VHH binders against Geranylgeranyl transferase type-1 subunit beta (CDC43). Designs and how they scored, part 21

Target 1, 376 residues: Geranylgeranyl transferase type-1 subunit beta (CDC43), of Saccharomyces cerevisiae (p18898)
Amino acid sequence: MCQATNGPSRVVTKKHRKFFERHLQLLPSSHQGHDVNRMAIIFYSISGLSIFDVNVSAKYGDHLGWMRKHYIKTVLDDTENTVISGFVGSLVMNIPHATTINLPNTLFALLSMIMLRDYEYFETILDKRSLARFVSKCQRPDRGSFVSCLDYKTNCGSSVDSDDLRFCYIAVAILYICGCRSKEDFDEYIDTEKLLGYIMSQQCYNGAFGAHNEPHSGYTSCALSTLALLSSLEKLSDKFKEDTITWLLHRQVSSHGCMKFESELNASYDQSDDGGFQGRENKFADTCYAFWCLNSLHLLTKDWKMLCQTELVTNYLLDRTQKTLTGGFSKNDEEDADLYHSCLGSAALALIEGKFNGELCIPQEIFNDFSKRCCF
Short names: E, the ipSAE of ESMFold2; O, the ipSAE of OpenDDE; V2, 0.75 times the mean of E and O plus 0.25 times the DockQ between their complexes.

## First folded at step 5 (VHH; framework vhh_7n9e_1)

Design q2 (from p1a with Y100S E106L; at its last look DockQ between E and O 0.52; V2 from the best seeds 0.00; counts 0 for: pae E 5.4 > 2, grease 27.8 > 24.2, SAP .728 > .668)
Fold by OpenDDE, look of step 5:
Structure q2 (fold): chain B 376 residues (1-376), chain A 121 residues (1-121)
Amino acid sequence: as target 1 above (376 residues)
Amino acid sequence: DVQLVESGGGLVQAGGSLRLSCAASGFTFSDYAMYWGRQAPGKGREWVSGISGSGGRTAYASSVKGRFTISRDNAKNTLYLQMNNLKPEDTALYYCATESSDFYLLELDYWGQGTQVTVSS
């Protein structure tokens, strides 16, 4: 009975809290140039703070005012005068007809509001139908994938962001938040079958999901999360699931145990990556891929903790990429902490502890509260 | 805007050598890991080598280990791939790539246009 010596939590909780708080405070002044990313910054910061047991609703409710101002309702120049709504990234760029609601900002805003427990606003102010209609308009009729934003003048989606599995996830997540639970619910707004077809088309031969038959752990997580939200994971073949699991497990860099694959296969194995996950084959381990890979495994099998080396992941994060002086997590052991990796690193730890909902990428407790209150 | 421009590709006989270069601009080159990838006709993209921002860490695919050497000159914002003992199987379009985040959940790769390497048996 190897008594897991619960060694003292190596987590520098206070520093992490300060790290996330600093980023949240800098939003009004320093990131004028990053207006487009402010919603993301809020989301990552609030998520991180929540993960580290900060009552964000009590402490940071003032940010709700800013977010609420970025909620826009507009009428499309189509034959039906379709009313859509969503969140914009910046109010300054509100050039008449240039203000673009986009899927990412909309999701980040919604999730942030959920974390901040702005339920009244969610129930009384947000027009869920118009939000869903926005998502509907973002779906590509030819492929079933989603564009990230709409040009209000042309009603055309941005060509730059077309076919990215991230936007499939974001779209479905928004609809889920809006109350869609069944296929019938989703079908009211999107072609679910076509979406499913598209996702399936992104299956790689050796498992996992990615463009051009290149497996990618992030895209895999997005695809699986989407399928989970659509209650459609069963559409995957057992073989594909097994292959995907195998592929994901091979993304963990380890010199220890049965998965000596990297050391054997790659003579350039770097011990600094031990326990970390790669996003793709032959790339360096990265903090964010700890989350994406673990989330994917979690979605595919209940025994995911037995299959991967969660302790090594924890060690990787806490001993290699955690910044004990500044707080936060870095991409790798050579870089400084950043907000994105701090959030996802924290999320990975929370996921291991069973305290994180990987499907919606929010703390589990917050998800539970949301689910109880929003009786869809 | 991030720009990556590959050069140095060409036709070479089996056993020959090539040196690829990638000129990078539009970002702080030294802060980012850089990678070489390739795509052979009818095959998926594969990563063949990586190097950390500082150059202190390198990675190689098993298929190229011992034959390829990745290096960088941060002062010149240039990435290199020395390819020795080339094989017909190395025939591919070679890409230089870096990772960047747009804050939309995932990090994305920036790629150049690529340089064609053809190894004749």
Scores: ipSAE 0.764, ipTM 0.909, lowest interface PAE 0.7, mean pLDDT 89
Fold by ESMFold2, look of step 5:
Structure q2 (fold): chain B 376 residues (1-376), chain A 121 residues (1-121)
Amino acid sequence: as target 1 above (376 residues)
Amino acid sequence: DVQLVESGGGLVQAGGSLRLSCAASGFTFSDYAMYWGRQAPGKGREWVSGISGSGGRTAYASSVKGRFTISRDNAKNTLYLQMNNLKPEDTALYYCATESSDFYLLELDYWGQGTQVTVSS
């Protein structure tokens, strides 16, 4: 991890490991299935442990083998008797929507099994075609975007489910894990032309991506990662790329703005936020937006470290949001650590070090090994 | 069933004041950072002001800083926007929304339907 030129290490590595391990150790006591976020908890925890050099496959592979039971194959009651599959968040049928396969739980489970090196699962148990057909059914045919699950009455995407760039990313990431690489591979299951049209429609006037023409670094990272997985980043105009890089650089909080429409001193500046990144203009810095902004810059230009102040964001993470008493990272310096910000704060540090695959949000060495063994 | 219901809009003369309210139900209000946004006719949505879940941190768009004050009452599950020294350019549909604490997970931003504010010259 990044360190100052002198003095002891600033990263409380052992406390971070303990923080993530604590959440895994408590997970079996919640095995009644009421926690629909179990796949996310596993993913955040083992990703954090892997970033801090724990061999999660060796230590937790057997312990977490129960995740396989959440993989469900089913046959739709449609005219084609379509077979689909995916992951559920709970095995308890009495929880509303908890037993429905959905895109987020499916992605979290797949990424977790990749990190656990459960290659037998990917080579023998996972039915990649039925999983890809589930993704196909989640695409809105008129917009090209995706919903998270199917409506049980129509076997089509839920009409009340939100459809934004996050679910486009999740859908494409799942297909990528299933082996889709070329446009032809993706086109077997989804309408890539409509998807690209939707993504481009989410471009904002002054760069970046967002809902309702309000640029947001989280949506920007999702859009760019989706385009990267589709080998389609070059479809963005050079002007839009430059506008987006400029917008992202201005998300880094400092006492001196770098664009003419800001005051000589940043009017929204809060010293506790110095060096961190905000997700939108005039918002406070947040640990997770360090990752979302840095990942976006990383995808847009090879020189991203030369363009932003990575030492300053490192200081923000280590001095303001790292929690030295408990381990983990918090959203900001006024809150306790939580799993989400602990994972993404750790991921931001790993990305700066060149050890993180931002497109799939897993450690780079894990991605490389999976790619070799599963014919990526 | 998550609901956000705005109220307090109306017609006011330039220089006047209004106080908007947003009643929240169907979720644990204190777990969410909240914000006010607005949409003027024929324009995109504009973020106006935000507040942390505890209420300890606030932020404002430069166009409203010093004139608007965001607050919340977690015991009453209510978000507020006090708008002073209103200008005709403040005319818009004002809505409240959650600011998700876990953008990547299943948590979604929820939006109210909005309350109209019209500022006459």
Scores: ipSAE 0.175, ipTM 0.586, lowest interface PAE 5.4, mean pLDDT 83
ESMFold2 (binder alone), look of step 5: mean pLDDT 82; pTM 0.832

Design q3 (from p1a with A33Y; at its last look DockQ between E and O 0.63; V2 from the best seeds 0.00; counts 0 for: pae E 3.5 > 2, grease 24.7 > 24.2)
Fold by OpenDDE, look of step 5:
Structure q3 (fold): chain B 376 residues (1-376), chain A 121 residues (1-121)
Amino acid sequence: as target 1 above (376 residues)
Amino acid sequence: DVQLVESGGGLVQAGGSLRLSCAASGFTFSDYYMYWGRQAPGKGREWVSGISGSGGRTAYASSVKGRFTISRDNAKNTLYLQMNNLKPEDTALYYCATEYSDFYLEELDYWGQGTQVTVSS
């Protein structure tokens, strides 16, 4: 009877809460240079606070006003006078005929609103159809992938936008939030078949997803999450799933257990990375990849906790990348904590505990509440 | 704008040595991990080596371990790859890269045009 010595929680919960709270407080004044990222800041902060059992809807409802102001509805200069809507990152950048609405900010805003439980606004103010139409316009007809933003004048995607799997995920997530659940629902707004084709084209030979046959854990997570949201994970072959699982497991840096990948293949194994996950082969472990890899495994198999070394991941996060003095999580043990890694590190821990929805990247409880109320 | 310029490639006989350089600009060089990668004809991109901002941490692909040494001079904003005991299978376009994390982007890879390394048997 191995008495699970409930050792004192190594999680510095109070510090994490303060860390995320500080970032929320700085939003009005100090992040003028980061206007484009304000929605992300809100999302990461609210998510983190929620993960650490803060009632964010009660405490941070004031942020809803700011967010609501960033929701815009506009008419495209096309033959159909298409009405679209979404969220902008900055009101200052809301220049007429400038690209203001983008997929990432829209998703960050929507998810934040969901976490803040602004259901009334969601149901009565947001035009879900126009949001979905925005997503429609972002789809590339030739490839099925998505651009991140639209030029309102040219109705073309930004040339800076990559056709990477992140935007596919963001697009589908937005549509899901808008009420799409079936292929038929999605097909009302996008070419789902082309999207699926594109995602499948990003399969790598040895498993996982990535551009140019270079598998990447982040892209893999995005692809799998997208497929999950589309109820299309079964379109993947068993072989590919197995290969992907194997690939993901090999991304965990470990000198322990059955998969001593680093010890066998890398004589310069760095103990500082023990338990962490790599984004790609031969890379250093990173806090964010703990989430991306675990999320991917979670989506692929119910036995994911038995396949990977979750305890080592926990140790990696809590002992290596957790900042006990300032709160938050860093990319690695050498860097300072930042919001992105703090959020995803926290999410990884929550995922291990079964308290996080990796498909929409929000706490599971919030997802459940959203699903109950928004009887899509 | 982030710029990376690789140099030092060339033709070398098997068993020979080359030293690659990567000049970096447009970012605080010392704050970022730097990597060497390579791409052989008909093959996918392969990461070769990585080094932390301070230079205190290094990593190598198994295929180059013991033969290649990554280093950096932060004062010169330059990344180096010393390649010893080169083999024909090391023939590839070598490029340096940095990873930049943004709020929206998990990982942005910046790389240069690369420098060609050809090892003749």
Scores: ipSAE 0.063, ipTM 0.607, lowest interface PAE 2.8, mean pLDDT 86
Fold by ESMFold2, look of step 5:
Structure q3 (fold): chain B 376 residues (1-376), chain A 121 residues (1-121)
Amino acid sequence: as target 1 above (376 residues)
Amino acid sequence: DVQLVESGGGLVQAGGSLRLSCAASGFTFSDYYMYWGRQAPGKGREWVSGISGSGGRTAYASSVKGRFTISRDNAKNTLYLQMNNLKPEDTALYYCATEYSDFYLEELDYWGQGTQVTVSS
């Protein structure tokens, strides 16, 4: 239907499709093991296939419909008999933590079903209020951050779980998918003021977000995406935004363009990293940090493509980390493709092309269609 | 589980040398970028040197280049830092680390407990 270009394509699209398809085909063999990461595998695979123009709803909708069984509602043993819900990783009772609902599995499953166009699920099966109450229970009352699951003894967030910016993003993304838009919507379920306070406390002195005052592009993307979903990016000072843009631009490894190598901060430029992004100072380039850095720049300024060298990062992805024999993308030019980097490398290319929604990590056309049908 | 154990720190006079080791277990060591960082009292963390999984690519902070040498022995799952011509400003807690994470599924980094290096003037 669309007229093909006249030039050769550098993207090995058929190999990428086969790469992601193989990961979905291996899931029926899960009876051979106790893999609790099945929701992530589905999400990364379906996202990759969607990016490469596979109609995943038509091809995989019936095949993956069993994901609905991982949606669990339960009643907490608390004074209110609170009903919560979410997604588990496995229905096998002998796998530790596999029967516990958690935030990451919940987001992965919800996004996968959005990409599968399972709108009946969102209209009939998903109990948005009980899911939002689960998110509420995952918020730490003192810090405002989130953990991934509850401690069954206390009906409060797990004391041994991480509670960093990743889970803040996941929590807000889930609420957004459930229909929260205004501060009042979010405040029904979470303390947005404490959450904002936590996010601001993770700002680094010279820009960006990170732990221990070490800026990191993944945490930066999570913080910025969370603020975007909360309509709160304007709460960042202009100076912090400018410092963060500068920090992100310096993550692009290049002998040309807007990036400037300081002798101390970038003591060893390596040509094999040219055009790629590092996630922190002095690290080698990594496919996933192309996505995290570009998404962060995209959220901070409309000029992001003019400010960084998108042609160079495209060359890095296609010439260094694209694996033409197997499909997929690797972390760097010395590694084999893996599912995580294959998804995020594909997402980075799609973001540059204007076809990816970075805030929710799904293709833009799918987000637009979901919004038209399920917008409240 | 994943463990990183540093050793080889100590007290040394300016101009001296130390060799740090980091024993790794619980993951496929040769597949991962490894690095040394340091933290002086009252300061933030500072990246010192990094090495690719194969060992074929190395990088150094400008303050240590020519004085420090990073290496790894993938058969022994061990990372090394040879530190020569030490200066008082090299005094810090030195730690080894890796980027072992799928950002959503795993911890971002695994860190050792660190080994103290103190250089007297």
Scores: ipSAE 0.299, ipTM 0.680, lowest interface PAE 3.5, mean pLDDT 84
ESMFold2 (binder alone), look of step 5: mean pLDDT 83; pTM 0.843

Design q4 (from p1a with A59Y; at its last look DockQ between E and O 0.71; V2 from the best seeds 0.00; counts 0 for: pae E 4.7 > 2, grease 24.9 > 24.2)
Fold by OpenDDE, look of step 5:
Structure q4 (fold): chain B 376 residues (1-376), chain A 121 residues (1-121)
Amino acid sequence: as target 1 above (376 residues)
Amino acid sequence: DVQLVESGGGLVQAGGSLRLSCAASGFTFSDYAMYWGRQAPGKGREWVSGISGSGGRTYYASSVKGRFTISRDNAKNTLYLQMNNLKPEDTALYYCATEYSDFYLEELDYWGQGTQVTVSS
């Protein structure tokens, strides 16, 4: 009877809460230089707080007013006078004929609203059809991928936009939130087949997804999450799934167990990375890739916890990248905590505990409540 | 804007040496890990070496371990790759890269135009 010595929780919960709270408090004044990222800041902060058992809907409902102000509805200068809507990152940047609505801010806002349980706003104020139409306009007809934003004047995507898998995920996630569940639902707004084709084209030879046949754990997570939301994971071959699982497992840096990274692949193994995940081959472990890799494994197999070393991941996060003095998580053991890595590090821990929905990147309880309320 | 400019490439005989440099600008150089990658014709990108922001941590691919040395001068915002005992299989376009988070759920790579290294047998 191995008495699971419930050792004191190594998680500095109070510090994490304060860390995320500080970021929310700084939003009005100090992040002027980060106006474009304010929605992201809110999302990461609210997510983090939720993960650490803060009733965010009760405590931070005041943020809903600010968020609601960033929801805009506009008419495109096209032959059909198409009405679209979405969220802008900054009200200051809301210049007429400037690119204002973008996919990332829209998703971050929607997810934040879901976490804040603003169901009334979702049901009565948000125009889901116009949101979906925005997503429609972001799809590239030639490739099936998505641009991140639209120029209202030209109806073209920004030249800075990449066709990477992140925007595919964001687009599909928005549509999912808007009520799309079946292929038929998605097809009302996007060419789902072309999207699927594009995603499949990003398969790498040795498994996983990435551009130019370079497998990347973040892109892999985005692709798999997209496929999951589209109920299309079965379109992947068994071989590809196996290869991807294998590739992901090899991204965990470990001096222990069957995959001794130290002895076989990297003579310069740094113990500081032990238990962590790499984003790509021959790169340092990073807190965020703990989430991306675990999420990917989670989506591919029910036995994912048996395949990877979750305990080592936990140790990596809590002992290496957790900042016990300030709260939050850092990219690695040498850097300071930041909001992005704090959120994803926390999410990784929550995922291991079965308390996080990796498909929509929100706490599982919140997802469940949302699903019940919105008759999805 | 992040800018990376590689230099030092050229033609060298097998067994020879080259030193690559990467001049960085547009970001706080010392705060970010830097990497050297390469791409041979018809092959995918390969990361060959990495160094932490402080320079305290280094990483090498098995293919270059013992032959290549990565270093950085944070005062000069410059990354280096000393390549010794070069082999024909080291022939590639070499580029330096940094990882940057744009807050959109992923880290992005920034890299330069690269410098060509050709090793003749």
Scores: ipSAE 0.647, ipTM 0.870, lowest interface PAE 0.8, mean pLDDT 89
Fold by ESMFold2, look of step 5:
Structure q4 (fold): chain B 376 residues (1-376), chain A 121 residues (1-121)
Amino acid sequence: as target 1 above (376 residues)
Amino acid sequence: DVQLVESGGGLVQAGGSLRLSCAASGFTFSDYAMYWGRQAPGKGREWVSGISGSGGRTYYASSVKGRFTISRDNAKNTLYLQMNNLKPEDTALYYCATEYSDFYLEELDYWGQGTQVTVSS
């Protein structure tokens, strides 16, 4: 990680490495989490270790066997005998929904295997077409959005799952990892025009994306990342892009106000939050929204580092939410480090340094290596 | 198992006051920031106030600043919103909320069922 000052390093790199390692080392002997969370724990831990320049393939390849066992290929009982595949969260049949392949565990597994450099698996064992058909089956034909899994009785998208921008992102990310690049590639499996229509319908009046017309930086990052993976960011109007940039800049809590818009003191100002980003208006700053807001700005404009106060968000992360005794990052100054915020806080710092692929949430060097070896 | 139960809503005259309560259970209340949100008829949801886990930091939307006061009693696992000088535009369903992160790239809103506040005249 880039040092923020000319003194001793402000990043407690060794503590961060140990923090992520502890989460991996406790998996076999701990039953504190449910089986369904292990894929996410592996993903966030491996991602964090990869950000801090740990060669995770050399050290943590023992997780590959477990992850590979969670790949399920099946034939649907429909008139076409459709073959689908994906990753489950648990192999235990008596846990509700845990034995069903789903989009989040599929993405977590694919990204973790990329970071562990399991490229042979991608070329020989993963059936990319049946994976992509699973994604196809998750698309709602009426809205163009996606659900996380299929209903086992109907072989149609689950009616009880969320179908918001998060799952649109996950679906497109999976297809992208499977090799889809052009509109024609995506159109083989999904209705891209309906998907784009859904994404555009989630635009808020004064910029950004959100549910119920409440702009939200997390949904905004999902929408923009999806459009970026579809090579469709230029379908956004210039006015909407400018409104969204403005809205995102106003999410930074600063005693100096927004860099581009002089004003009275920020109404959301709190010394503990200075420099950090809130995810929605009228909420506290949060480590993860440093990542989601910065990623959104990075996708919208090449000038994002000049427009927002990256030094201030770096200070927020390193001085307020970095936990120097345990490693990791907390949600805010009052809480202990947790795995989710530790990963995304680290990702935000890596994004500022130019070393992180924000669209796929992995280090850029790792994605580049995967892309070259798998011949996309 | 997370439960948030709002109470104290009702009909009140403009200029009047009302105090909302939110009883929390199923989690370690003092560890989490809490928020009040509202949804007026035909409008989107709006977050109106927040308070840190310790109670040492508070936040207010500009539309309610100076009129509303958020507080919490960590011994009673209860969140409060004192609403003074109420205006007709404060009419809404009011809900208390907290955020939990989970392992699926989600920040989840946990919210109560809400309590209706109607400001007349």
Scores: ipSAE 0.241, ipTM 0.667, lowest interface PAE 4.7, mean pLDDT 83
ESMFold2 (binder alone), look of step 5: mean pLDDT 80; pTM 0.813

